VH-VL binders against Cytochrome c oxidase assembly factor 8 (COA8). Designs and how they scored, part 21

Target 1, 167 residues: Cytochrome c oxidase assembly factor 8 (COA8), of Homo sapiens (Human) (q96il0)
Amino acid sequence: APERGAERRDTAPSGVSRFCPPRKSCHDWIGPPDKYSNLRPVHFYIPENESPLEQKLRKLRQETQEWNQQFWANQNLTFSKEKEEFIHSRLKTKGLGLRTESGQKATLNAEEMADFYKEFLSKNFQKHMYYNRDWYKRNFAITFFMGKVALERIWNKLKQKQKKRSN
Below, E stands for the ipSAE of ESMFold2; O stands for the ipSAE of OpenDDE; V2 stands for 0.75 times the mean of E and O plus 0.25 times the DockQ between their complexes.

## First folded at step 6 (VH-VL)

Design q60 (from pa23 with light chain K35N; framework fv_pabinafusp)
Fold by ESMFold2-Fast, scan of step 6:
Structure q60 (fold): chain C 167 residues (1-167), chain A 124 residues (1-124), chain B 112 residues (1-112)
Amino acid sequence: as target 1 above (167 residues)
Amino acid sequence: EVQLVQSGAEVKKPGESLKISCKGSGYSFTEYWLGWVRQMPGKGLEWMGDIYPDDSDTTYSEKFKVQVTISADKSISTAYLQWSSLKASDTAMYYCARQGWYYDTSGPFYFDYWGQGTLVTVSS
Amino acid sequence: DIVMTQTPLSLSVTPGQPASISCRSSQSLLHSDENTYLHWYLQKPGQSPQLLIYKVSNRFSGVPDRFSGSGSGTDFTLKISRVEAEDVGVYYCSQSEHFPYTFGQGTKVEIK
């Protein structure tokens, strides 16, 4: 019997802190969302005949993923902290407690939160602008190397056929 | 993982036709040459020929060019080796094997993964 | 056709002792790309051949480091530093520099 069956992408995991790719997989594997960044990590497959150019592309993609995860984990934690502080200050202004009698967190309505979202985006404008700039730069570099890898594969395919016919 | 799965053993009489198969999985079937190797009972390995499945381009060892036909159906990742008229001297184990390559080489050059073999017995 | 000649044709080895197999080609296997297209395969009893070493000295995935290949031009050697029971089988050298591809006649390795 086969050790690994058909792909089971419809049974994607939920609520798990650690995961690894299926054994004997020849594909990249996508994990569950990170607790802090809310982004799904990609675990890259390393082929046994990987060229230096393919390795460079893979490492660039890995580095970009790590940078992206780090940025959004930090940003989401900052957002959550400031959101709670804003809610706390508004509830105190209204003379309300931070939790209901059942121990649940007290919340504000959408109209009350609109000011917070506007202020948060405004004060983080430069940070998000630098993120977008770097995101585009990284994706441009990835696209460039993807093109180089594609050309290398076409060239290698032609070399393989020419070697065979020459013999 | 890369796997090559061959069809089961065959027992035939001289003059009969036969077609055996080799199915690839775990890799891009159309990107690798697939070869056939014969091993007569108690003897060594002989390369027969190979096929590039993307365009069905074939090469044959001169010894086997008239004896067999190699073909492939890339839609089902399967290669074939066939005889129009078997002889007792065709009794052997037949292996399919993928031809590997690396970025620093001039083309396909070694058999990196092998099928389990198909035993063909031809007797009267 | 390129003739590949192996010596010895058979050898019996005490477990833990080294073993050495020689392979000679009738013509040079060095390509203009500076690679030498000489490979070693192992066929264990009742099993398919498996790639052991490619391009003279490179171990294939999963091959133990007790196996090593060396040589150049027309003379090549496969060495097993300490033979284990699982190393029993027939070893074949092969060339893919010249068409058609050819194999040596094989060297049978047995445990005493």
Scores: ipSAE 0.123, ipTM 0.591, lowest interface PAE 4.8, mean pLDDT 84

Design q61 (from pa23 with light chain K55E; framework fv_pabinafusp; at its last look DockQ between E and O 0.49; V2 from the best seeds 0.00; counts 0 for: pae E 3.0 > 2)
Fold by ESMFold2, look of step 7:
Structure q61 (fold): chain C 167 residues (1-167), chain A 124 residues (1-124), chain B 112 residues (1-112)
Amino acid sequence: as target 1 above (167 residues)
Amino acid sequence: EVQLVQSGAEVKKPGESLKISCKGSGYSFTEYWLGWVRQMPGKGLEWMGDIYPDDSDTTYSEKFKVQVTISADKSISTAYLQWSSLKASDTAMYYCARQGWYYDTSGPFYFDYWGQGTLVTVSS
Amino acid sequence: DIVMTQTPLSLSVTPGQPASISCRSSQSLLHSDEKTYLHWYLQKPGQSPQLLIYEVSNRFSGVPDRFSGSGSGTDFTLKISRVEAEDVGVYYCSQSEHFPYTFGQGTKVEIK
């Protein structure tokens, strides 16, 4: 299910632009899809009085984003290279050229390409399984720290209110 | 950049009502107490009270508790100071100010950023 | 209420000379977290107050290092190592340890 979600998210329309958040932002920003990974980067807000726990959460989110961006950028490159290699191999086996008579890149039909997709998924199954495991581990950790930050904020509010009542 | 922008000067007669505003920007409005400080002409500073906009928890100086109402509308990041019946003695400059805090303190509540002030003149 | 007493109430200083302002509270401003909640503000002519020093000795962002604070318990001092023309105005000490929060009477600093 994670592979299905991530792969479909990677095929979403993307723009070729560098995102630059507003100079004076007080919220996280989600930019346009990255050209190589097809993932939308998040630009994280840094509060004025960021606690060590809040900093750890922000760094964990940043590191997870970098890990995810790198994985999919590498996988998209590998996919593209292996796809072209598969097409060239099958065209060579059929005795066909790499370009049509119109000069366009020769391709295989959908049924022929299904063999590539099946072989690619089978070959990369274990790699994607480890990716999914690590993705869940990272997201669980992020969720856990989000809970701890929420509790820290509540505790700080309670301390402030207690001071106003006890003086 | 933290900014507190207050409503403009007011000229009123005794007995009239008044509501002045303070709009916060450049920070998380609901995470900071916001206080009101009075300065009578030629005099020093007096803390009137404050509000925590997240839940509208309001604290008043006993001197001002029955004189004014402090409120906030967090949807537009705005706090208010309100009189139901002004007196000539209410003539003063009124400041809003953000009350700073840090995660490892018990609420130091110093006023780190101030609005430009709202002059209220009540003449009879 | 906690009374904050400033001395002197008015101070005329030759440009470039040091200035010192005392503030005394009627009760200790030391909190159980071992911090002392005494702060200093400057109100320049025609302007809003601005924070100079928080928690006795910490300079707020953008405040020149010629400003320094010291003290403990009930007795506190603000020092300006070299008074400049832009330093004129009224200086207030303030406490946030005890409810209600209170300010000193102010010390007017002028250039001679």
Scores: ipSAE 0.314, ipTM 0.679, lowest interface PAE 3.0, mean pLDDT 84
Fold by ESMFold2-Fast, scan of step 6:
Order: structure tokens, then sequence, then C-alpha cells
Structure q61 (fold): chain C 167 residues (1-167), chain A 124 residues (1-124), chain B 112 residues (1-112)
């Protein structure tokens, strides 16, 4: 018999932001955008009679989400850090302080910032190419298993009805 | 958690109509057959019939085919058992129960979760 | 209709002692998928029936391991290795192989 009730967890969060899906939800829950990745996390509904194929699909989707979240959180953090360092470096080269006389952060003009964006994209070109390749590979696998799960569900529905009619 | 919640007890006179309900929660309502089981006072269990909520396909025990109508509204995850004209012999406890299955079985085969029951008393 | 016959109809057990209930069907409950569609339910006083054992020998979620089912074809047994006060109630065997689904007449288990 299904062990869904026995899988109830009773743990306290440690060191990370969390949120809870609505109670009595029988569907996937989409949360607010993550602070670092700017992506909305999906909390997957686990059906009571989950098949091995459904579990494989769910784990693949969870793993892909985690991979995607980590990639963009790291990329956004790296971008922000390198942008700040570039601005400070250019201001120092010009003999300017990090703050204006009004106390606001000193900024570079659009033409100067274009140099940073160009260098950042060039430096990360290979990383983004491999990300795109893995993204498509992962989504191809997810689509494939979604198809297999859909066919299994249709087959199960037919089996349920066939047994009723054969009696 | 899987729950089936039934409507409250009913006291009726012979000839009156009645419709009782069973609301499912905590699972995909449209993926399971839902059955109705009667228990007359001091007696055992009798399967009456069942419904597949996704398309409202029904099956009935021959004994109950003319006596009752089973229906469902999948938009509110609720199944119904209805009498057009009650008789004293309809006095009983009525249970709804979900028919469990697994991905690797040929069909529904056990009543895994049950409602709390609806007592129907028909007296003149 | 398939007739399900339970024996005994009533049983009084001293706590901690074993109990055994038999169920016989008028026809074989073996399906072409090689599963046998015989199940056991418990109805505690004032409560709804609850599933104990499905397909002869499989314990439902949350059912203690002191409950066990066995049998084949037309002859089945439910055993409770150590009866506890919470086990009081009426036990029903049921078949879902043949239409209409049928239940045994029930076995009442009481504590001495």
Amino acid sequence: as target 1 above (167 residues)
Amino acid sequence: EVQLVQSGAEVKKPGESLKISCKGSGYSFTEYWLGWVRQMPGKGLEWMGDIYPDDSDTTYSEKFKVQVTISADKSISTAYLQWSSLKASDTAMYYCARQGWYYDTSGPFYFDYWGQGTLVTVSS
Amino acid sequence: DIVMTQTPLSLSVTPGQPASISCRSSQSLLHSDEKTYLHWYLQKPGQSPQLLIYEVSNRFSGVPDRFSGSGSGTDFTLKISRVEAEDVGVYYCSQSEHFPYTFGQGTKVEIK
C-alpha cells in the first residue's frame, strides 16, 4: 500500500530561505522569485501511487531545477561582483573617489560600461554555451519522460475500465 | 492526506427524494473509481455501485441499478448518491470509498480510504 | 453472485493471544494477471471500515505487522499474532475479482 503518509517530514530550516505550498494542494506549487537566481522555484506534487517512471520524471525535473537555480545564482553573483570591481578600478584609474561629493556612488557612463559587458560576455561565452547545451539536453530528457508518463497514465486508465467491463 | 467527507445524517419519510454527497481531497479525484457501500442496521456491507469521476462512467450492482443514481461533479471533487423515492428498507448507513490501484495492476481492486458514513433513516 | 463465507462469526480473545479468521469464496478469485483479488477490512465500533490487507497478503499503509493474510484460490486466512484492545471490531473479507463485488458476513472480535 502507498506510503505517502509515512513520508511526512518534520525538520526545521537551517541557513536558507523557505516557503510552504498551500495545504491540500494536488498540483505543483510555484513560489516567489529566488533572491539570487531571480527564478521561481517549483515544489512538485508527489502522487500517492507514484510509478517508477513518474518518480524518475519528478527527480529529473527537481535535479534540473536545482542545477538551473545554482547556475543563475552563481552567474548573477559573479556579474554583480565583477561589475562593482570594474567600476572601482576605472574610477581609481581616473583619480576619482568611490563616492561623489553628494555621497552617492560614483558611476561610469554607458560607453564605459559597454566595455565591461563586452568583456563579461566574452569571458563567459564558453560557460554559457555549455549551459545552453545542458539546458536543451535536460529539457529533451524531461519531454521524453513526460511523453512516457502520459502514455502510462492513458494505459492505466484503460486497464482500470477494462477490468470493470470484463466483470 | 487522502480524505473522503460525507454529508450529514438524514431523516426522511417514504416517498421523499434524497441526495447525499461525498467530497474527496488530498488526491487526484478524477483518477480513482469511487464506490458506494450500504450497511443496514446490524448487518454487513453491500457494494452498491461506483463511478469514475473523469467521465462519470458508472457501474451498479443489479440489486441497486433501479433504486439509486450515482453521479459526480469533478469541478468540486464531489460524488453523489440519489434516490427519487425513498422506502423504509433504505434505512441504512451509506459509505463512500475510494477504489485503490497501482500502476502495475489490471484495475481497481480494494477500498483503500472510506468516508465517515451518512446515516439515512426512513420512517413514517 | 460470489458468496463469501467467514468462520467463526464471533471470537473472544485474551489480550496478547493469537486470533485466526477464515474466509472461503464460492469461486476462485485468481485473475489472469496472476493476482488474487481478496481483501480484508476492519470496522471498529462506531467507525467506518478500514483496509487491513489487500490482494491476500499485502498490508495496507499503517497496518501493524501483527496482521498477516494468506491463502489461494478459494480459501483464505487472516491472522493476528498478538491481539490488542484496539483490534476489537468486525472483520470482513471481500472479493473484487467477480462482479458484483461481495463481502463476507463478518467476524466479531472481542476481548475476554
Scores: ipSAE 0.292, ipTM 0.655, lowest interface PAE 3.4, mean pLDDT 84
Fold by OpenDDE, look of step 7:
Structure q61 (fold): chain C 167 residues (1-167), chain A 124 residues (1-124), chain B 112 residues (1-112)
Amino acid sequence: as target 1 above (167 residues)
Amino acid sequence: EVQLVQSGAEVKKPGESLKISCKGSGYSFTEYWLGWVRQMPGKGLEWMGDIYPDDSDTTYSEKFKVQVTISADKSISTAYLQWSSLKASDTAMYYCARQGWYYDTSGPFYFDYWGQGTLVTVSS
Amino acid sequence: DIVMTQTPLSLSVTPGQPASISCRSSQSLLHSDEKTYLHWYLQKPGQSPQLLIYEVSNRFSGVPDRFSGSGSGTDFTLKISRVEAEDVGVYYCSQSEHFPYTFGQGTKVEIK
């Protein structure tokens, strides 16, 4: 029995965006869209005196970003592959070649492609539902920690003001 | 790296208005008090006042309260020191300085980083 | 206002020798949180002031070990174990316990 070669699932390379902000940057930077996910990565600034809470928030934001990048990179790759397969299959069924007489890439009409989109969405519906759920959970957590950081900053300011007034 | 960059030297006449600037970089500008310190020619250091850029809360030394206005634009990480009417006696070097802060303290209120200074000369 | 008195106002030191500057405050600089808010600054010729010591004895980042601060209440001392040419400038003590913040008169350190 010939060993069915394990189809190397072309996992989108975890493309750490090669975008490097300027060395002296004191702000978050937004990079160009990633070639696989088409999402713009954010390079987060790390302050010298980052609080433990600020650090936790930053890490959560970074992890969420990476999660999003990976999801969409894989989704886009899957979509592109399945789309191409669909087109090829339909053209073959029609007795058409992959190229027109003029040498252009043969394409399907909008109605035929509508069937593909419908099927693709149906097939991936559950996956998208889980993504949306997890997206909300992550963003809720981020928002929660943003609130905590804001409160910490307010508290620090109040301590300083109190000291100024006591003198 | 934390940096404070001040505006260039100014030469003015008595009665003129002046606004000098201090731009902070390398840190969260809104989370630290920024102070202004005067140094008259050949003299020591004098604290004038400070500002918290996030909400523009300002504190003045009594000596300078009526003489100057301290303000900040947090959108560009810049603090300002302003005179409505300069006097010859305002001739001095003016420094902006970040007021240091640690999470485990009630605020040490030392100046950990300083601007390069702005020389203001007021002469007839 | 709190008066900060430095002694001496001028000091000429041979390179490699120790130096000592005293600072006295008109009131105690001990806060209720058990911290003492006395700081030392150095202003080198033609430069901005720089922080040397904060809260009596803590060296700021990048400050050499030859600098040390001590004292309590109203009496404080800055010591330089071995004076180097780069240590030339005016030294200021400062208090941040009482409003307004105040500085000493400054001590000019020169090399012989």
Scores: ipSAE 0.303, ipTM 0.727, lowest interface PAE 1.6, mean pLDDT 89
ESMFold2 (binder alone), look of step 7: mean pLDDT 91; pTM 0.936

Design q62 (from pa23 with light chain K55D; framework fv_pabinafusp)
Fold by ESMFold2-Fast, scan of step 6:
Structure q62 (fold): chain C 167 residues (1-167), chain A 124 residues (1-124), chain B 112 residues (1-112)
Amino acid sequence: as target 1 above (167 residues)
Amino acid sequence: EVQLVQSGAEVKKPGESLKISCKGSGYSFTEYWLGWVRQMPGKGLEWMGDIYPDDSDTTYSEKFKVQVTISADKSISTAYLQWSSLKASDTAMYYCARQGWYYDTSGPFYFDYWGQGTLVTVSS
Amino acid sequence: DIVMTQTPLSLSVTPGQPASISCRSSQSLLHSDEKTYLHWYLQKPGQSPQLLIYDVSNRFSGVPDRFSGSGSGTDFTLKISRVEAEDVGVYYCSQSEHFPYTFGQGTKVEIK
């Protein structure tokens, strides 16, 4: 192995796609799909009376979104690169050109592509397993805090109803 | 943006009935108390009462309890102030205002956004 | 009812000079939640009142830094560090600790 091995890193830009939400409203805004991850980013509404618990939930959701966007952007780029390399390699092995007579990219049949998908899944099994574990963990935490926020809002609604009294 | 839009000026005779409105937009109408404040010509501000639109629960200043009725229709984000029989002494500017609050307060505590006012003139 | 008393009733200030308004309540405005429910409003000529300061010293959104509130219990002060032409109007202190909510009689600020 060389002293400075050239490891290929399939990376995507950090963060979510840049988008501009509509004028301020009392609701979350959902944007168009990100170019790399193909996931729709959410711009979270910040209430003027946001509690520390609500802020914690919002930040957890924002951090989870960023993590999820980066994972899928990187995964999609890796998949696309490896798929193209596989197709080119197989076409070269068969003595076929990289494009059809109509100028479209030459493709392999479903049976040959199944080999790629099996190899890709096998090679990325551990990575996807850890992704699913972390995704579950994050969604459990979000659901737990959503429950806490809901309870806090019920208590706040009761307090708002009581009004001040001079007794 | 939070906005409260009130109905237009009214000119009435003593004994007539009147209902003025205040429409909220840009916030969750059912989650904030909405108050009514009277300002007599050339005088200061007087709190009349307020309503919680989610269940139409009302609180009145004792001075105004028998003079006016406060109501709301949450389906159209509108609150109302009404008189069954106007008096010349009801001549005033009437403001609606939203009562702000925070998670750590014991209830709503300040008027953060105000309507433009409805001038009511009662003369014979 | 809690009576709110403002002094002075009127102020005429040269632009750029400071102004100070006092507000006294007949009873303490401190709630058991540690909040003091004393607020300041400004009514500019021909306009609706607008919130300046809530809970004694907190500036409302968009309110310039030249406005500050202070005080505790029954004695409160609103200060304007450099009065501008746009600050002309009637200033009201208000309490929301006890029903009915009450306002001071108002302090008229004018530019000399």
Scores: ipSAE 0.126, ipTM 0.623, lowest interface PAE 5.4, mean pLDDT 85

Design q63 (from pa23 with heavy chain T105E, light chain F99W; framework fv_pabinafusp)
Fold by ESMFold2-Fast, scan of step 6:
Structure q63 (fold): chain C 167 residues (1-167), chain A 124 residues (1-124), chain B 112 residues (1-112)
Amino acid sequence: as target 1 above (167 residues)
Amino acid sequence: EVQLVQSGAEVKKPGESLKISCKGSGYSFTEYWLGWVRQMPGKGLEWMGDIYPDDSDTTYSEKFKVQVTISADKSISTAYLQWSSLKASDTAMYYCARQGWYYDESGPFYFDYWGQGTLVTVSS
Amino acid sequence: DIVMTQTPLSLSVTPGQPASISCRSSQSLLHSDEKTYLHWYLQKPGQSPQLLIYKVSNRFSGVPDRFSGSGSGTDFTLKISRVEAEDVGVYYCSQSEHWPYTFGQGTKVEIK
């Protein structure tokens, strides 16, 4: 019986949403790229008579999105920090200042920066491999539950139709 | 936020045709039966019939099966109730109402959300 | 057709006092799924009907807990524990177990 009715509106994150889906949206909404992760968040629509299976799928998708956002926000922050530290360290070793005479940020040549990129990739190789493994596992689970939800929706439509015609 | 919005009041003469509408929003229009209920002035509620919008299958009360036609256009989430020739006895308030259903129920429906009503007045 | 009979036809209640409306069906409303498809609607003056109670005793979303439904088979009761001004209107019982769906004749509730 309808536990979620006319009072329900699109649910914004608790008080900190930087974007809003269209008013009275009946579909998922895709937002602008996040400042830190550079990934687009999805606002999930919650139907009024959501089944336990539909709720499980929605929560799995929400949890996967949060996991993904957090991973890339942290990775991007770590990359930027270590890159800057590497540049400062190398300039210090060469006896060079952090700024040029014109006040511009001093930089390293392409060969020296290539060393940093190789070291960063090597250091984070296992971390990225575990990310890819978990990403595939999560997407497999989501696809599986999407199939189950689709079958349930077909069955529910047939059951509603049959209920009326059998009477 | 489930909402059913009906067309405005009508004043007609006997013998004229009429088609009134009911537009659904805030839910999957094709997944619920939509019913029509008549309320004559100073009287109670009478179920007239219903439609399943996904395939436009209809059921009618015996009293109404020759009096009216129920139809729907799922592309615009709108259901219709139509008379080919109105009678003075058709003067009434007409409501559309969604037949609510939950996934754990196997029995018949109940009217969970109602339109605001369309008053039809037929007089000579 | 299933006949739904409501008693009383009209009820005048002092604010804060309880009210009770009875509904009797000409046949059992018990479905093979062991649920009973008897529902209660309220039509406030100048407004559309609204669902109050579905399947005998379940309150619809937003319906205050002062409303309760009970009954089985052919005899059903709607109770309002403390009637308030906003409860004024016509109450209808309805069955959806048997085709065609039918409504009771209505009970008008007014404040004294």
Scores: ipSAE 0.062, ipTM 0.585, lowest interface PAE 6.2, mean pLDDT 83

Design q65 (from pa23 with heavy chain Y103R T105E; framework fv_pabinafusp)
Fold by ESMFold2-Fast, scan of step 6:
Order: structure tokens, then sequence, then C-alpha cells
Structure q65 (fold): chain C 167 residues (1-167), chain A 124 residues (1-124), chain B 112 residues (1-112)
């Protein structure tokens, strides 16, 4: 059982994220939003008497979270990079500098940015379609195993109470 | 890791009420039965009863069913043992203990972790 | 109630020598799941009881190999192969097969 909080170093080279669960936590812990993915990470509690089925569910949820975090971190970084490049290119075409007279970053209005958003969504349509398909598959598997774990826990609770009352 | 922390020693007079506590930490409090065991001065151990905190289902030893009430507040991971009217014969050390079990077992059968005990002294 | 009888009630052991404690129940402790629900606890002076052995022969986490349990039905033995100073205390056998759960009267182990 994860009784004490510890920082975990991400083994993946991209999208390195850390979160520190509360010390002596015996429940799942939800962290602050990741800077890149903007998703809240979950630290999963490991029960002392964890069944193989519960372990399978926990690992599936952890793997899905890591996959989801990495996808959105990469997508958000790509979006930010391409957005900055688009703004820079359009400002140069207008003969404007990257900063205003006050030293602030020069920006485009909503109407001008509409072209970028439309192009970005169109260009990434297939990528998002495959993400949604994989996301549904993963959530279906998680829901299925959650159902199995719930039935196992109900059965074990009934066994405990039956033994007490029959004894 | 797993800890059961009990309330401090009590000195009471006959006829007074008392409620002592046992707080669990380091495990899923609602998934384990919590038992109470009495040890009179210089004597052995007697099981009094237990509670399943998730639904407050209780079992009592026949000897203790009239003498005490066992309860739990799962929101603060705490179980309680209560007397409405203490007697001098209630003077004893009271332990709480978690009932361990494995998923493949018929139910909880052994006291795997114990609290430090609460000494209750009842005298005039 | 199931009566648990321990023998001896007290024993004094030279360090490094073996010790053996017997426990007898008034009824069989075998459950329908083919497991026997007899357990051994140690209460060191001034401390809470602690689990040593559960279901006859299974050592609890952190319990040294010198402790072993054996037996079946109504007759059980706790054996310490080489008694150490830290093993001083009162040993209790307990059954959780029949309701209410009961404990033996205890065996006090001291060092000579």
Amino acid sequence: as target 1 above (167 residues)
Amino acid sequence: EVQLVQSGAEVKKPGESLKISCKGSGYSFTEYWLGWVRQMPGKGLEWMGDIYPDDSDTTYSEKFKVQVTISADKSISTAYLQWSSLKASDTAMYYCARQGWYRDESGPFYFDYWGQGTLVTVSS
Amino acid sequence: DIVMTQTPLSLSVTPGQPASISCRSSQSLLHSDEKTYLHWYLQKPGQSPQLLIYKVSNRFSGVPDRFSGSGSGTDFTLKISRVEAEDVGVYYCSQSEHFPYTFGQGTKVEIK
C-alpha cells in the first residue's frame, strides 16, 4: 500500500510529468493540471489485498492515463508552435513587427485567427479521429474490467458477512 | 503502513458513560472488519465484537451484547466502543484490531494489526 | 463457547534452546473451505498483542523463521527453534472458526 508520497520520474523522454500524491494516502489522488496536456493526473492507490483482476484494471487505467497525457501534451505543443508560426507569418506579410510600440506581443484578431483554426482542425482531422477511436476502445475495456472488479468485491463482501453470521 | 491509533486512558466513576475510539490509517478502512478485544488486569484476551465500517454491520459476543455498543464513522476512518453506564468490572485494557483476510478466503479470521490499547479504570 | 487450553502456562528457556507450546480446542477448527482457523499471537511486556502465525502454519509478515506452527483438528503446537531475548512475553492461541472467537489462557515465556 502506497502510504507515503513520493515523486515519480517519468521514464518517457517526451512529456515528462511528475506529481506527488498526499503522504499516507489510501485512496486515489487527483493532481493539478499538467502544464502541457492540461489534464489532471490520477495517482492510483494499490490495496494490500489487491486481486489479479484489480491489478489488471489499475494497470490498464495507468497505461490509458499515460497514453492520454502524452497525446494531449504533444497535440497542445504542436498547436502552440504552429499558432506562433502562423501569427509571425501573417504579421510579416502585413509589414508589422512581432511586438507593439508598448513592447507587448503583437496579436491577430479573432477573424484573422479563424483561418488558422480551420486549417489546423482540417490538417489534424485524421489524427483526432484515430485518437477518439482508441479512446473509446480503452474506456470500454476499463468499464468492462470495472464491472468485473465490482462484482468480485461484492462477492467477497458477501463471503465475509456469510462467514461471520454462519460461525 | 497500517496503523490503528486509539484514544487515551480514561478514569471514570461507576454509572458514567464512555466512548473510546480507534482510528485506522494506511489501508482501505471500509474493506476490513474491526474488532474489539478486552484484557482485564492480569488476565487474558476476550473478543467482544466487531464492525464492518462500510455499512456498520456489527457482531457481538453474547457476553458483551448488552454491555457495550460498537459503531463506526467511515468518513473519518474511526470505530468506537461505548458504554451507557460503566461498572467497576469494566476496568480493563481495550484493544481494537483489524481482521485480516485474503480474497480467496471465506472471510476475516485473524487479527493482523492491533491498536496500542486504551486503559479504562472505573473506580469510586 | 469453544474452550482453548494451552500447556504449559509458563516456561523458562535458556537463550538459544527450543521451546514448544501446545494448544487444544474443545471442537474441531477445520472449516468447509479445508482451512483450519487457529492462530498464534504474542504479547510482549507492556505492548499490544501481535500476530505470529495464522491458519495453523502461516508466518505473518516480518515473523522470523524460528517460529513454526503445526497441528490439525483440535491439537496444535507453536515451536520456537532457538529462543531469543526478544521472544519474551505471553503467547496466545486463538480460534476464529466458531462464534464467539476465543483465546487460550496464555503461556508466559521467560528467559533463564
Scores: ipSAE 0.046, ipTM 0.571, lowest interface PAE 6.3, mean pLDDT 83

Design q7 (from pa23 with heavy chain Y102F; framework fv_pabinafusp)
Fold by ESMFold2-Fast, scan of step 6:
Structure q7 (fold): chain C 167 residues (1-167), chain A 124 residues (1-124), chain B 112 residues (1-112)
Amino acid sequence: as target 1 above (167 residues)
Amino acid sequence: EVQLVQSGAEVKKPGESLKISCKGSGYSFTEYWLGWVRQMPGKGLEWMGDIYPDDSDTTYSEKFKVQVTISADKSISTAYLQWSSLKASDTAMYYCARQGWFYDTSGPFYFDYWGQGTLVTVSS
Amino acid sequence: DIVMTQTPLSLSVTPGQPASISCRSSQSLLHSDEKTYLHWYLQKPGQSPQLLIYKVSNRFSGVPDRFSGSGSGTDFTLKISRVEAEDVGVYYCSQSEHFPYTFGQGTKVEIK
């Protein structure tokens, strides 16, 4: 047989896996919003008698969470970078410095920023459309497997009770 | 962590009523049968009965069905074992234990987690 | 009711030596799902029983690998490859195939 290492088969997502769940949790635990994505990570409770179907659902939910976290972290970073570049460009055009007299970063008013928001949304329209499509596909798959797991749990409850009455 | 915590020791006189408790935590209380097991001083283990907390469905050993009542309150994850009139022969350690199962099995089949026990002493 | 018979009723073992406990049921414990519902419990002095082995040969979580179970039908064996001081107590076999659930009389394991 090939050498067996101590390597773990799966590694938890680096951007989501660092919060501390409550002690003795028997339910999913929701953490504080991530610094970059602003999404709350979910720590999934693993049942002691988890079926292969339940494991598949849990992995699908974990994978979807990681996908979602990475998408929004990247979007927020891109938004912040482009926003700052837009502000600097407009301030130079007006002949203004990058800092106010009080030493704070100079800002544009809401009316001036409206141009940036419109441009950003238009530029990212296709990306957001594909995100929404994939998000709905993932949620449909999750809902489907949640239904299968629910039916399996009902069946298991019936099996537990029927064994006592059939013996 | 799955835990079953039972009520404290009881000292009673014959003819008195008694209700002891077993509180589950760290698992879905309504999804597992919860059993009661008696151990008389210096003797072995006897299964008394069990309850499914989701609907309070009970199963009793013939020996115990007239002697005791098993009940549960799922809102506080607690099961109960009750006597209307104690006898000296009821002196024993009483354990609650969860009935484990696996998805590939036909029902509950082993006592995987046990409470610490409640000692009941009935003077005579 | 299904009668569970354990042999021996008492064992005195020198530390590090193996021990074997036999359990016989009055009827087969094989279910139609092809699982055999025979389990082993250990009760240490002053403590609650604890699950050692379920469905003949599966070690419960946290149970040391020196414990092993085997058997089929009506004849079952629990083996301890190297008895430690912490293994002292009463061992019970149990069946959950037939209602009511029943336990063997117990085997007391003591250190010489």
Scores: ipSAE 0.237, ipTM 0.655, lowest interface PAE 3.9, mean pLDDT 85

